# VHH binders against Glutaminase (glsA): the designs that were tried, part 9

Target 1, 327 residues: Glutaminase (glsA), of Synechocystis sp. (p73903)
Amino acid sequence: MGIGVNSDPKVVHHQSIPKPNAMAIANYRAITTKQWQTWVEAARLQALNGKLPQYIPQLSLVDPGNFALDIGDQNGIIYEAGDTDLTFSLMSVVKPFLWLYILHHRGWQWAEQKVGDRPSHLPFNSVEQLEQDGGYPRNTMVNSGAICLAGHIPGATIEQRCENFLTWLNHTAQCQLWLDQELLASVHSLPNPRNLAIAHLLAAKGYVEDATLALETYNQLCCLSGCLKDLFKLGLMLQCPQPPLQPDTTARVKATMAKAGLYEMSEAFFRRTGFICKSGVSGLILACLPAPSPTIFACYSPPLNEEGNPVAPLALLEFLAEFTSRN
Key: E = the ipSAE of ESMFold2; O = the ipSAE of OpenDDE; V2 = 0.75 times the mean of E and O plus 0.25 times the DockQ between their complexes.

## First folded at step 1 (VHH)

Design v16 (framework vhh_vobarilizumab_d1)
Fold by ESMFold2-Fast, scan of step 1:
Formats: C-alpha cells, structure tokens, sequence
Structure v16 (fold): chain B 327 residues (1-327), chain A 123 residues (1-123)
C-alpha cells in the first residue's frame, strides 16, 4: 500500500512541457487523398529496413507487411488506409492510459510519491537508472514507472486488477479492448530478467507492496489488444477528454509523452515537430497533433528501427512535419 | 556467404519493357523482404520497389503502375518487370536484402547488395 513511502525531496516535481523549436498549426483536411497515398507507399517502403521484436515470440511471427492508419479529429476520420480489421496489442501504448487511470483515481499528490516526471536518457527497461534513483522511477513511460503504477491498481487478484483497468478504459474511451491470452502466454514463455529486477527493486524500496503482483498486472495490461478504431478512440480521450476526466489530467499525460513517448528521441522530435507521441513494440504509434481542432494520428506497422520505434508510422509523421513546416 | 546477382539490364527504347532478375544465395530467401533500388548518373540511391516475405508489395510514386516486383521462393529469385520505360528510368539497378521475418537481431557489418545491372533508356 505504500505505507511510510515518501517522494525523494531532492527531486523537483513539476508539469513542464518541452518547448517546440517549430510548431505550425495546420489544416490536415487540406491534404489530398493522393498526397496521403504517396506518403503511405513511401513509408511502407522504408519499413523494409526495419526488424521485428524477438523477445516476445508472438510479435516476431507477425506479417511485417501489415499496415493500418487513421488520422482524424472529434468530427471524424480525415484519412484512413491499410487493413483496419487487423488486431494488435497495445504494449507500451498502454502506459499513458495507466498513468491517466492512476491520476484520475488517486490524484497527482499521491502519484508523485510513486513516480517522477523527468526524462531518462538510458533505455526504457534500465535497471541501472532505477538503482541510481534509489528505486524511484524517472517517469511513467519507462518500464519501472509503469510496473510501479500497475502495482497500485485496485483488485484482489492480478486478473481482477486487469479487469478493473480494462472496464474503466473501455467505458471511458468508448472502445472494445480485450486481453489477448495467447500473447500473454507468449510473454510468459521467455524470461524477462530486467523487468523482474525492476519489480524486485521497487518492492525492496517500498514503492510497491508485491513485486510479482505489480509485474504480472503490468504484463496483462501490455497484452490488451484492439483494432485501429480502438486506438483512435484512445487518442480522442487524450485530446478531447469528457467529464469526469479533467483537462489538467490529460495535459499531464501528454506532457510526459512529449518527454518520453518515443524513447531516446522523444524531446528532440517534439521540439522539432510539436507532435506528442507514444510508440509500442507491436508496431504502434499514437500521436496528438497540433491543429485548429485536436487531431489524432493512429498507425500500426510491425517493423521497428534501431531505437524500437515503428519505421512506417515514424516516416509518416516526418512527412507530415515537413508538410506543416511549408504550409 | 550472402550473394545477390542481378541480370537483365541493357539498352531499351522509350516506351519499351525490360525484366530484371536477382538470384539470391547464402540465406533463407523466403524469410526476407527484398527490394530494388536504383542510382541514376550524378544522383543518390533511390528505393523503387519492395516485397515482403508474405508477398505484400510497395512502390515509389515515380514507378507505380509501370513496374511490378515479384518473387519466386522456390527458385530464390527476385524480379522487377519494367514497362513504359522513360529516359528518367536510366540508372544502375540494385537488388537488396531487407529484414528477416523470424529474427530481430542484425549484424551491422555492411549492406547486403548486389553488384548492380545497368538500364539505359535511349533512342
């Protein structure tokens, strides 16, 4: 329960959004269908240089040619491409919504006792960073932060905790996510010594009560799966929150995505483009784009680059950034 | 040892057709995405067409509707059918190995490219 656990007083906690070097508000509805098709084809070609993740066997066996894209706003879809019937796991894309859940139910004053909001310049699964920070996670987008928060979802069992989170998320976003049991079995089929070490360190330092409960709840949340429409609805929840979600709460989530949503490239990419993103190793990028209306980019393509970001979705965002800088 | 050997290049008149082949050896061909690149005189290398291990294809806008990429996994061969050729298509065409479907780890010891085959579109 976190009895007697306090935030590190040496760590400054504040909501700070990185300042973009260039940010243009663009009318994405002005982009022609032919221009979109040209960018999609070019992005899919670039994906041929990507690779599939090997540490989760089920993800290593996916067709690397799979592709699906939605861009839209509260008024509807602006452009759609690919196979929209494809299903995929959220993986790390669940992390912003886990943080949203905790902020909504527990509040920021409680949350800051368990997790920071500073960028990490070490890999997302770094045990060394957590050791240096005395067991206090850097932010909610690294594995240590997400595992910590998963340990504080209410429920008597791992399964009940996952169900409580899933029910809330589906209701709040108006989507139909489900737990992929086959993918969960695949996750359990290989050891993950870094995540195990993280969970044990969090428990040893008092940030979670039970290392196994925290880690296994986190594993189930990463295996929540859906289709492109579900991913788009999750983006709408971040950009256009409805009561009882508070705009300040979604703003905090987006601030951390700007700092840490694309691993090591997060701050540099946000400063250059103004795009707020979160990637997942299944091949997802969910992005919040600057526009006259809040705009959502939801894209699926399994091949990843060397940093672990999906190649085709990232290429599309680069094309959009170049277009908006000229218009 | 990975080997990619291109063939089928030559001189062709504008509006003509040409078929390039790439014979692959030294790896499990069916597991890899494959691509065709080209390099025109005085310009950088351009990706023109790609095909995934599962058969899905993608094309650069400059060749879409005119070029067709295909593969024969039983023969370990990649093809590029080029129709309605233009002077702007004049280039050295290179076969390239992309990603392996079942592996996420790659050696960064250089590109897996063929020697190239010259295509000249001129009267």
Amino acid sequence: as target 1 above (327 residues)
Amino acid sequence: EVQLVESGGGLVQPGGSLRLSCAASGFTFSNYAMAWYRQAPGKGRELVAGIYSGGSTSYADSVKGRFTISRDNAKNTLYLQMNSLRPEDTAVYYCARGTEYSLAYWLKEGDYWGQGTLVTVSS
Scores: ipSAE 0.021, ipTM 0.526, lowest interface PAE 7.9, mean pLDDT 85

Design v17 (framework vhh_vobarilizumab_d1; at its last look DockQ between E and O 0.55; V2 from the best seeds 0.00; counts 0 for: pae O 4.9 > 2, grease 24.4 > 24.2)
Fold by OpenDDE, look of step 2:
Structure v17 (fold): chain B 327 residues (1-327), chain A 120 residues (1-120)
Amino acid sequence: as target 1 above (327 residues)
Amino acid sequence: EVQLVESGGGLVQPGGSLRLSCAASGFTFSSYGMAWYRQAPGKGRELVAGIYSGGSTSYADSVKGRFTISRDNAKNTLYLQMNSLRPEDTAVYYCATSQWLEYGHKYDYWGQGTLVTVSS
């Protein structure tokens, strides 16, 4: 009698980071500058075949040749390349930090009532999956999960809710993120019927009180913008949490990233490379390696592959994984 | 089969100009980014310039303002206009592209290279 895998979409499993197939974490500080350069060049060449997103006008207008990379740990930067002064929006990269915010302020017991922790096999903006799951978001890295959580940020207005989150995040991570109003306008310029449907379904099922507030708050959070140093600091916050953040909270966030941070390829990528990642449509990948080497990988490169992930950052992570396997 | 064939290399005096060409075949040229690399004697291969499918370009710092990468999609040809050439530009220049045929599987393609010698 096969133990029926409890198919209940509301079952929240203990978040654990799966063991990667990758061998011991290599010493990245031993990598020569020449090797780094070779990898960066190769990655950027691959990115030539990537595409910019078209459904957000402002993101379609960025220079696809933009590139910035920071790799480091708690002791500082190991390697840096590109233009680190470039600014970008977080977009979906905000989702782990929204998850972190909710866990920190409300706790996991409250959160599990609102969002699950299961991988998605459908696109990140799937309404169908949410419907199938009875309105219960699969995880916090898909739009339904993020919109749901955004609806629970405290504040009297959408602006106040965004400000509350932003203030907390900037303080906690020591970032200088800001709301890009131009990008927000660009997001508003085209309807997003999928996100709208998601928000309404969430409201109808009682997971958010107000669909409009939830969705618009989410939109604003996605439009938070910064530079590579901000992204790196966000990675540091996840890898080296400081009080009042608890390590178990950041561990949960990283576990979710391992499952869903690169959309459908997340689990396979994590198993192969050992990197916990979150990507965004703006061309960002934030990646982390677990202890004992709390490496942070922050990369900006706008060209995306068919799955919606930045091409050059992924290539770099693959090179690092290969290096680790050989050393 | 993907083929890249470089031409236009030769001997040139410092301050001179050359135009390299790369004839591409075996794939939808207009859909893919292209790049020029070079390898100087005793040095590793380095990226010189890239051009995206959309036409945006990137350059190594060492060639910015002197080199121009361009493409003619109708002719399936990649170009590198090299002006104000310097002895340090002496290298074999390679045309290159990367293609994703399936998820997680990429292929890099290179030409045979063309030699550029900048000397008095």
Scores: ipSAE 0.025, ipTM 0.370, lowest interface PAE 4.9, mean pLDDT 90
Fold by ESMFold2, look of step 2:
Structure v17 (fold): chain B 327 residues (1-327), chain A 120 residues (1-120)
Amino acid sequence: as target 1 above (327 residues)
Amino acid sequence: EVQLVESGGGLVQPGGSLRLSCAASGFTFSSYGMAWYRQAPGKGRELVAGIYSGGSTSYADSVKGRFTISRDNAKNTLYLQMNSLRPEDTAVYYCATSQWLEYGHKYDYWGQGTLVTVSS
């Protein structure tokens, strides 16, 4: 009894026992329509306290009550709500797919020389963080990393670079994204001195060849637009990659999203819930949800909290996290 | 304690107008977005109009151009001006808000509702 090595007679059976609560883990398909409706109502009520971004005029004109939700998997939609024909720009939600593009075409060994895979200590748009790191961006979910990678998309012109990325993404994810020219004009109508400083620092330190081309390519990628079905298909591509897209590549992208996809709350939220998310200032959250089957959450609701995360989609994810933790 | 009290409902003929009021108390009214919801018998609640904390407004497609949400922060009162009323607008109308209270939790508050009947 007091002999640890001689306690092996108690462990001689080769039996597998399910981990605790394996049978109790909730299937997202088991959530009733009434429960979804209740959560959506509560989430949209919370969104009343959010605000539209003011610094991009086209985004400030959006109906704050716009809402669309798809949750599902490779077998189809589990629940759908709102107006799924509404269109929106990807904004920062494009960043995981830019990372995916670079990893797919250039490989991780090349990519890691240009951008890191660590959380930022300072805000996502910080010039100071980039300065402290000698021009090496912390990760691809912050502006410095995304601008750096945009500068490495092939093409002789900014338009060709954006088109190369867009056609690849549409073909690979089977979606119908487009460059929103009116939104791009809105982006051009405002100075962005932080992004300009980032682009010049990247060029000065040798991480991009041309600051102007990198920055403007990044601006165009952020103006790629689609509807909720497109966002859902982008999520399916991450969760259920098909050849020639390698599962290891999408796994790397999801790992970066878990560390940095929701601004400051990213790591804590992932650790608590297992949800892998990317938010965007148009009002988007795209999330990959864990067990028991790979599940995609795609949600559009424009009002943002002070950190820039959409209020209603985040509230819905919190409800799902509580549901999962109890079941 | 937070209280929301709706008034101004009643029986009205199609094409008529009503103005709903929601008297709010127990919180800093001007700090929070507010909404009107409605629920017809046997149906789920649906958003009619919202006024967001940033001042933007939103309307359900079915009421756009006919209804106007507004508020008077000096009176702690939310309003819904309802013009060109239709029988399909018949419902109990609720005033609602969501707030960050008690140890960082968000709570939803609803009034008891006011009945609007649009019938010829």
Scores: ipSAE 0.626, ipTM 0.871, lowest interface PAE 1.6, mean pLDDT 87
Fold by ESMFold2-Fast, scan of step 1:
Parts: structure tokens; sequence; C-alpha cells
Structure v17 (fold): chain B 327 residues (1-327), chain A 120 residues (1-120)
């Protein structure tokens, strides 16, 4: 049950991954269409008990019955359900790809000076955690880590930084994401005092040069939007990287997702299931599933549980975990 | 014991209206989201309308503008107002919910269904 060494926030440390309690051994192609339909029906029914996020107005107004699911691998889609033409913002699902961008362009030795690789036991937007850690972000999947990294994307303006990241991501994943300007305006319409405090603390402690530039770049990245096919391709890039993207770089990103991708439940979920996940408040879970063929799970359903994780995607992953625990 | 009992189905001509009711018992009704599903002869079940624990509603594209889901928490009753009915709406209509109970167990509950026939 070991997480190995508890890393000091200031100590340079090689990233280690948590070990799952049970190994996922599954052939997802053996699952029948009827079984998938039963699980989708049950997951959507559970979503009735979820709630839309109220702190981003545009997200509070989406149809809570929206649903889209792809599960597949490098050989193609295994199962698809729902409305695959629905569009959604990445929100926090952008964080693994921001981490990937920084690792690819600047390398691990530089990156570890700006952000840690330890799990957080406080909420994803905790100012208190960052204060306790002296302004050094705990990991790249919490807001402080992502805001810090967004501050180091090259570009003279917020818009150029976002465009540089977006162009790289679309090219590398072969997807067609765009910046949702309406959603960005919605994000700006309500105050976010926690993210503002985080950005100022990062700047005060020297982890970013400009608090406003870092925070506003991060806001634009969270508003990058796409459809289910785009989300699946992002997962495919993590599971089956193509040159010049290196497998050890994607492995580091997945290690951080295992520790922190589902907020406070991340480590426990990974240890039970072996599934590596990242959720976003728009209703997304992107997951990397170990199998004989590396498998991608991409799912959209807006209703969230109390922790902020999407109800229906999480329920589907629980059904898959039960299936994969059996030979 | 959780029970869901549908009523209000029947035979109606195209363009007519029906109001379905679902009487719920055995749980704190106001705490849970509720849905209407339907199953036509020879077809699978489809989600018609949902009312979520946060108060938001959702409808299948085929019924938007014609059907309205609502609830009366004081009476533990879910409703589906169906207007401008079409032959394609002919199906058994089911009330459904999902519950979190002891030790984190999730359970799905379905009623027995009520038949709606739309024919001339």
Amino acid sequence: as target 1 above (327 residues)
Amino acid sequence: EVQLVESGGGLVQPGGSLRLSCAASGFTFSSYGMAWYRQAPGKGRELVAGIYSGGSTSYADSVKGRFTISRDNAKNTLYLQMNSLRPEDTAVYYCATSQWLEYGHKYDYWGQGTLVTVSS
C-alpha cells in the first residue's frame, strides 16, 4: 500500500507512481453492447442526483441530461454512446496537457523547480495548502500548479500564450480545440478570490513573474473547448505518444494524474482500480485504463457530485473496475 | 422498502394530452432526482425527461416543447404532462430513481410502468 517516499516540497525528487491494490486485467472488446447499454443507463440514472456548478454561470445553464461516451484504443473505438456532437470546455482536464507541454518544451529538471509532484489532501483551489508549502505548488493538477505553469508558457500577451499552447496541442493530438470566448466572459463575470490569492502568492514567492498574466492565461486554457472525438484524441496522445513526444514524458503526466486527477479521491481510486483519471467541472472525465492494449475512456455528463467529480462518468469507471477485477 | 407506482396512462387520439403520475414511498423523495423513461414495442428503453436534485430539468429531443416534468415534494409525487401526443409516443412509461443507502451502496428503482397508446 505504499506511496514510497513523502517528498519535501523543496527537494528535487524523481516522480514515483502509486501502486494499485488490484491489477486491472481486462479485454474491453469482450464486453457486450447490451452490458455497455445497461451500465450507461445506470450511470445516467445516478447522474440525476448530481448538480450543475453554480460558480461559472454558463456551466450552470447546460442541459444536465447531456451525455457522450467513447472507450477505445489505438485500433479504434470499442464502444460509443450518447450525443458525440456535444461540445464542452476542458476546464481542469487541460491541466495534464499543460503539464505535458511544459515537460516537453522545458524538461523535468526545470519543471520540478516550479511545481511539486505530491498529492494534496486539501481542495484543488486551496490557498492554505500553497501558504503552508511556501508558495511552491503541491502538484500540477491543483489550481496553484496549473496557474504557475501557465505563467511560463512563452508569449508576449495572454492571447499569444494561449494560442501557442492551443496550436501545439491541436497539432500534437490531431484535434480541433478552440477558445470559447462566451465561456471566458462567463468565467470573468463572477469573482474568484481563491485563484486571485493563489496567483498573487505565486508571484510574491517568485514562482511566476506576473500574477495577472499567469492567472488570465490559465483562465483562457480552461475555456478551451471541443467535442468527444477531441477528448478521445487527447487521451490517445497520453496512452500512445508519437515522436517527438517521449513515452517517459507522458508517463510522468500520468503519474501525477494517478496522485491528484480526481481531487481528494485520486490516490484511493487509483489504488483500487489502476485507472488514471482527470476530471473537469464541465462534466468531463478522461481516463487512461491499463489493459492488454492501452485504453482511453472519454466521457461527458454535466452533473457533479459533492467533490466536483462528474457522477455518470465516475459510475461507469466503477462498473469497469468491477468488471476488470474478474478474469 | 422503496416503491414507485405509475398511473395516468391510457388511450388518447393524436394531438391529445395525458398527465402521468408516479407515487413514491420508502425514501426521502425531496433529496433525490427522478426520471421518466419509456419503452415502445420492440425497442429499448429511452430517457424521456429528468428532474435533477438541484432542480434543473432535461428532455429528449423528440419530446422538447411538448412534455413537462414536475414534482410535488409534499405529496412525494412526480408528474409528466404530455401534450400534442403523437403515435410515436406510444410506449410503456416508467418512473425511475437512483439511491445512495447504507455503506455507500447505490440502488436503482423502477416502477412497473403505465401504458400510453396514441392512435386514431
Scores: ipSAE 0.636, ipTM 0.871, lowest interface PAE 1.6, mean pLDDT 88
ESMFold2 (binder alone), look of step 2: mean pLDDT 81; pTM 0.821
ESMFold2-Fast, scan of step 4: ipSAE 0.033; ipTM 0.506

Design w01 (framework vhh_7w1s_2)
Fold by ESMFold2-Fast, scan of step 1:
Structure w01 (fold): chain B 327 residues (1-327), chain A 116 residues (1-116)
Amino acid sequence: as target 1 above (327 residues)
Amino acid sequence: QLQLVESGGGLVQAGGSMRLSCAASGFTFSYAMGWHRQAPGKQRELVAKISGGSTAYDDSVKGRFTISRDNTKNTVYLQMNSLKVEDTAVYYCARDYWGSPLYEYWGQGTQVTVSS
């Protein structure tokens, strides 16, 4: 046994994406504007029970009433609500795109030597999980996997590595993300001993060359920021990839999101709804929804639940799942 | 889909000028771009790059070549002045970032031949 050893096929196709226990296929264009408005009102009300993250000072100061929603496909927006001019950081929503970047540029055979593709049953920032796994990250959606991959972005400096990734992501998704320098300073203002321990363990076990370079690159990527339109375009890149981006590469990323995109609730939620999601602690959920036309759900609302998932976006996905299961 | 199409190549006399154009389709915003060239029997080399407001040039072309961009048209240009026989090569437009493997988007190339 060793790094990347398993009995399962290492190549992932659409056929290899985890299968939901209940299939939900919907034409979201059939949903009325009045139904959408009712769901948005209910979801925003539920957000009053959430809390802002306290471990990143700038994120603790945002207006908890902030809200923006796009649902659509390659033919355009199906429904839009809230303030579309709001800007936010990707935080953990960057992780699927970091995985996509590495798969696209280095290939799966290289990537599997550095990171696994198994679900985690411990929190996304668990040092204990990484210790149990001998320094080999469980998957790319937990912090250890993303820090590991960030350590392998090409570039002579942290800033050049971030710029290489940002340039690629903006070009490929046709979006206008930028590095939020104030947020980065806010991230640096408080210690994160768990991420530091993760980075050092990765370096000690040989998965990254430089713990500080890996961690600081990762911190910059989490602080990449944009608006609702940018988040929606990132979803289009996953659902409707354009050459030279390969559909099997985006399928692998979506498979990992299904297993680990909503932290501890990921597999259960995917198996119940068929929705492939990734959340970020700034208040984001980006989701790939099953439909006759591949559908994107992009939603921003800062208040989080106890698991760290945004309350209002998750409530909207629950309303959609209930609707599609009955129709 | 991002596609890069070069134009403006051809035959020119030593001491002359030529402007190469690279039109990108499938994208409508700014990006990091470079011009590379490959002469017969030689490896492909970077000639010039542009990223935002910053430009860089190979020492062999400094003062003679100028890279520029029109973001509205998604077009990158290479203005080549005081051409030398040694500048004869196939010129490739690439989505490039200095020191990065962002070379996945290449144009088909355009021939530039400088006669004595």
Scores: ipSAE 0.000, ipTM 0.101, lowest interface PAE 21.8, mean pLDDT 83

Design w02 (framework vhh_7w1s_2)
Fold by ESMFold2-Fast, scan of step 1:
Parts: C-alpha cells; structure tokens; sequence
Structure w02 (fold): chain B 327 residues (1-327), chain A 117 residues (1-117)
C-alpha cells in the first residue's frame, strides 16, 4: 500500500483527523501574572454556579472551593495557582493513557478491531449508541471504548491488570499515582446500571471476553489518584514523549482527544480553539495547547457544568482561547 | 499565519536531479511533514514523509528520493535523483497529525516538476 507503511491484510477506512478552524499561535510566557490572576479569580467565581457529582459519594463530599492550576512546557512552569498539594482521582482523564498503553503494547492495527475513532453526540455512558453500533465502541474516550480496552490489559486478575497499567504509567510519565481504595469502595457503593449494561453488551458481541473483568479493571483505573504535579507530567508525556514511546502514538491519542475529550463539545471546541482536552468528573481538565513550545494545561476544580465538564478549568481555557485569537 | 511555501520546481531532463524546499511559518504543532504529488489525470498521492526521527517513501521513489528537515530553518527538503518522465507532477508540501487517512491539516500551493525525455 504505497508509502513504507506496514499494511494490514484487512482494508480499513478511518475517519478524518479533526481540522481546527483557527490556529492560535501563542507565546504563553508573554501573558502577565496579573492577567493570569484576573482570569483565575473570574473562573473560580464562575465555579460557584457548578455542582459536585452525586453518583460517587466521595466526590460529592469534596470542598467545591478546591483549586489548582499549572500551565507550562518542558522548560518549566509558566504559571501556577491554587493548592498544588491537593489530591484527586483521574476518573475519565485515565482514558487517553489507557489508549496510549494499548497502542504502545498492541499497535493501532489490532486496537482498531476493538474500538472506533468517531465522535459521539450522545452521553459518554450511552448504552443506546453502543447497541446501534452493534457493540463496537464509538471511540476510546466514551465509557464503552475505555471498558473495552480495559478488558484487554494483560493480567490474570483485575488487580494484576491494574498494577501492570499503573506501573507502566508511573514509570513512563515519571509520576507517583496510586490506587485510591476508599474511592474504589465509594464507586462500588452505588449501582451503575449503564456501565454494567455496556460491559455485558461488549461481551455478548465479542469485543471483550469477560464483562466483569473488563468493567472492574476500568473502575480501578478511574480511581488512580495523584496531585497536580502528576497530572502535569502525564501531559508532558503526551506532548514530549521519550523513547520507547513514539511521537506517532501520542499524536494518535491527541487526535482522539480532539474528537471526544470533552464529551459532545469536543470537536467543536477543538475546531474553534485548537486546544486538545480531556476532562474528568473529579474536576480535572488536562489540555495540550498549540504553541511554539509544546504546552500543557493541568487544572483541578471540582464543580461541574450540566455537560459534566469542570466549570473553572473550562472558563480558563475560554479566556486563553479568546486572548490567543486576538493577540 | 500558518503556511507552507514550496520552491525549487521546474524543468529537468530524465536522469537528472532536482531539490524541492518547503519553508514552514507559524506552525504550532504537527506530528509529520511530507511531500505529495499530483500528475495529470491522477489522484494526489503521498511520495515521502518524515515523522519524528523516521522517514517513509512510496515504493516508486525508494532509493531515488530523500526527504530531510532543517529544524533551525523550519524547512523540509525533497532531494529527487534519477528522475523519470513519470515523476512529472505538481509537488505539494503537507503537514499534519498522522497518516491515518492521508488527510493533512496544512497544504502548500504546489510546485510544478516537469521531466523531459
């Protein structure tokens, strides 16, 4: 098939990589500390209109005034605010790294047999969409895709699978994530019938071998926890991969984040701003920002909007997008 | 603000050599850069690409063409040796994320290469 690329025996047609409508060229180091402070104060004020997630009891008890922000690159932190010692769970922010793990260990030709790369305009936990798609998950950033991939992490037990992933991620990103056992117990304390239905549908259609193993591995991965420094290092791994990670592999993960990282708003937001994001229900946004030096935005603020995206981190990204489009 | 500008095309005799240059300005990100060509009556096709530290070539140009990059000048080159009449085409510089579907985020205006017999 042409250009020195290993061909699959199967002919596969993939959807287009998203194209941004506007390309923001920004020198984030030129933004004044006073401008950052003004944006942080405005974003934190907007968060007062947000709500904590109620379906995970431990996340419902967090202080809604918690806040931490790092923006920086491989040369260091450009701006930092809030309480950087706060700890939080990755929740859905783990999904890009699960995708990276699978691509790194199994390759994209294998992975595309299990999960698609199309945007979703239905909620991230939609059983109806998975049914319409015949059990083939839309993308790796919705629950069905992540549960499917979690089912293919090597290991004889749920615990071994989680440990294999965690050890690889900590070593590769040079971070110190841990499994929050109390949060995992909190996740188990309330039923999640949609994720259960998703896991069973994936197994019934042959995309995973064991529904329970896939779902419980996924639950453990969502409960991996860290601090702002860990989140920033995860972003550095995506933007500045070190061998044996290949830049092509991290670029594929970022392309999927552009299509689906902020739920149904992902593609529109990327096309407008050029910002590549992933949100998590604990209050996280991790973003890869266009710049001459690859830039990471890592932000924690628990209150969420109606779509499930964190209010203050999203407001900050909107301020940045407006600033970079006009400067 | 984001553009690719090709130069170095023209007329050359079969068996000759030609070097194309692509100057990139205003880039914020790309995972790869490459050269495509479109011959009369044919679809545009990928000729060569550079991704990270790796290069890849279409079988029709392997051993004859070389892609290289000068990061200091933000310029990508295509060195074309042992040119054939069938290499006649408009050559386009392109940059983007990845080669999943041959779609690129940025395209140059194109540079005509004509190889006479």
Amino acid sequence: as target 1 above (327 residues)
Amino acid sequence: QLQLVESGGGLVQAGGSMRLSCAASGFTFSSYMGWHRQAPGKQRELVAKITGGSTAYDDSVKGRFTISRDNTKNTVYLQMNSLKVEDTAVYYCAAGWEYRDSLFDYWGQGTQVTVSS
Scores: ipSAE 0.000, ipTM 0.118, lowest interface PAE 19.7, mean pLDDT 82

Design w03 (framework vhh_7w1s_2)
Fold by ESMFold2-Fast, scan of step 1:
Structure w03 (fold): chain B 327 residues (1-327), chain A 117 residues (1-117)
Amino acid sequence: as target 1 above (327 residues)
Amino acid sequence: QLQLVESGGGLVQAGGSMRLSCAASGFTFDYAMGWHRQAPGKQRELVAKIYSGSTAYDDSVKGRFTISRDNTKNTVYLQMNSLKVEDTAVYYCAKEFGYSTWYQDYWGQGTQVTVSS
């Protein structure tokens, strides 16, 4: 059969979560505490080869030895390690929840007029990709998609928009996220010409009304901060949605995460493991793991690899993928 | 506080060579560094990247351009050989992570390279 190449950038593909190459069946409760401790020790050592992001000064100053891990499900924590009182910013981990917010409040038919659901062929921060697509963002996990959606949060000011999103997210996930004003000042301390160009292109093409409002709202959302318990609860909201959140809405968010959540490795990693992930430059990976009971992986470790993915959380996911492929 | 300054551009005949330099102040080359270019009326495109011990090139420049770094001088270079008229562009130095969804590239002001036939 011929491939139905849709060249209209406003038309999204009618597909759910991509099918993995092999289904992994795992009982994470069968993993011994000693095995977890060995993996955590190895992952933390591997993180010594990583680097802190230098383009956001506050993130460049954190202790690279910081570490926190929760793996669990709706029945409780399976394994916990590190310092669970550490606080961190969501950064790009906010993007799935911004997508969830828009889908919940506006519906997917409206959302598809503003943002696509396709993998990017260029880097996720690419102005060139957005230009080639006529100002229509490829998906919600690239900067252009998230900036576009931030422009459509209701509110008269940047601060009201951020507060409306934050209040909804805290209530729905039962978490206690807060806006880190010092981190926001740090983000503003260096120019970001790529995100500025993205915001102006979105406004010029009519996808947002106000470039500055969209970009500055997005910046505030990325600076929302919390602790490991908050990150785990965000994962529970995706895996075990409670009314009025619909499972179909969270499934759409997870489908986009599978395609684009770990930068260039996203789709290949999902196809190999079945793991649905989102990383953030502060050192976070939040993952939805295939299991008989929906399982959440929430991990914080600041050092990043060259692609911008956190070294220790990714190493732990690789250990889990190897374990699940054998069992 | 952080600054990238490109130098070494100018006019050159087709078939000639040119070396661009990018001097960084206020940070180190612990992550990927890249060279991008933008020709008149065209979009900005990546030409070369360097990551610690590895390099990557756009197919249009493979075998002709070489990216290198001197960490002691905090400088990255682009050696351009066998220059073509289509290589005419403003060349930008950037600090980047490749495919990061949150990475905010830090750009220099650019340096003009003009290749005449």
Scores: ipSAE 0.000, ipTM 0.132, lowest interface PAE 17.7, mean pLDDT 82

Design w04 (framework vhh_7w1s_2)
Fold by ESMFold2-Fast, scan of step 1:
Structure w04 (fold): chain B 327 residues (1-327), chain A 117 residues (1-117)
Amino acid sequence: as target 1 above (327 residues)
Amino acid sequence: QLQLVESGGGLVQAGGSMRLSCAASGSTFSYPMGWHRQAPGKQRELVAKISSGSTAYDDSVKGRFTISRDNTKNTVYLQMNSLKVEDTAVYYCATDLYWGESRYDYWGQGTQVTVSS
């Protein structure tokens, strides 16, 4: 029976996005240090037009000139720039790893009962989208999907659920993430009525048992923090999974990132570049780049554009896409 | 982790046969796989797909080409029979990683097939 269709018809999946014909397989190791320096300087200048998020007070107080970049593969770092000692919160970059956790422990047949994989045409925190979908989250990369999945992490308390996830993620990626308690207090310091409404709608429609437990677990996961090396290792886990993590599971996570990892621009960007990305409001982009050797792009720069994507990391990906199309 | 390596290309006369192989490394899984080709100055096109024993073919090769898989060797084959000059192209092996949708995430380096008259 048919290839290119969902094997379980209860969930309708969007048609595949073909690779651009003009996209060449790039040898990122052929890029000169001088070319990298020129792109980094240009990207950092573009960041001056960006703004820090105001709805999380601690993130509004960071130095907008902060910058750190790693691009590399399983053989090591290809290029590194900026201040690699900087620490930052994952924020929405945690969402692919929450999806990976659920797929690894529960499997796809269970997971598709709780969350879809369709792109969203409304903002990542839209209550209206969730209402239109009858409480069924559009995908994992929007807040409703991530809050829903956070509600299904095992543990007796919010803290134990976060610790179970953190322990698994640190062990599997071989990184040293930690929960930033000060950032968590900052998240709690201002009301978030949209996420609260999302959590209550998920509970009312039966997708989570406890709205508060789901939302507060999600808040803790977003406040998991690390440095550039940790972010790079998370990328290696997606691109170069090691047993017991299965390649088809990480491929499913990357599929959702291609559809929804950069908010409203996700599908158009993936279709044009072939780059699979996830952004976070702290200033992060983590990207999986097409190449014969699986390549990771990990970049931190706090200023955001109007869509909530980091200005300098996105500018660097645009430079790489132009390089890839020419070479 | 997944790496694809093609082999078996070369020069063959029209009406002849050739078998391409695609060896996948990165271990114990059964991804949907496809063969694509690109002739000079033309768009890359899908030739054949295989997923859990189900196969699909482009009309231009249907009845002449056969895709198969040896799961014990993590290898996908493209058996090409009754070759035509128009089959001359670089042939690429690729995985379809999205619930059986035709989204190809990993590609091989390509292997040249040249069919002489």
Scores: ipSAE 0.000, ipTM 0.100, lowest interface PAE 22.2, mean pLDDT 82

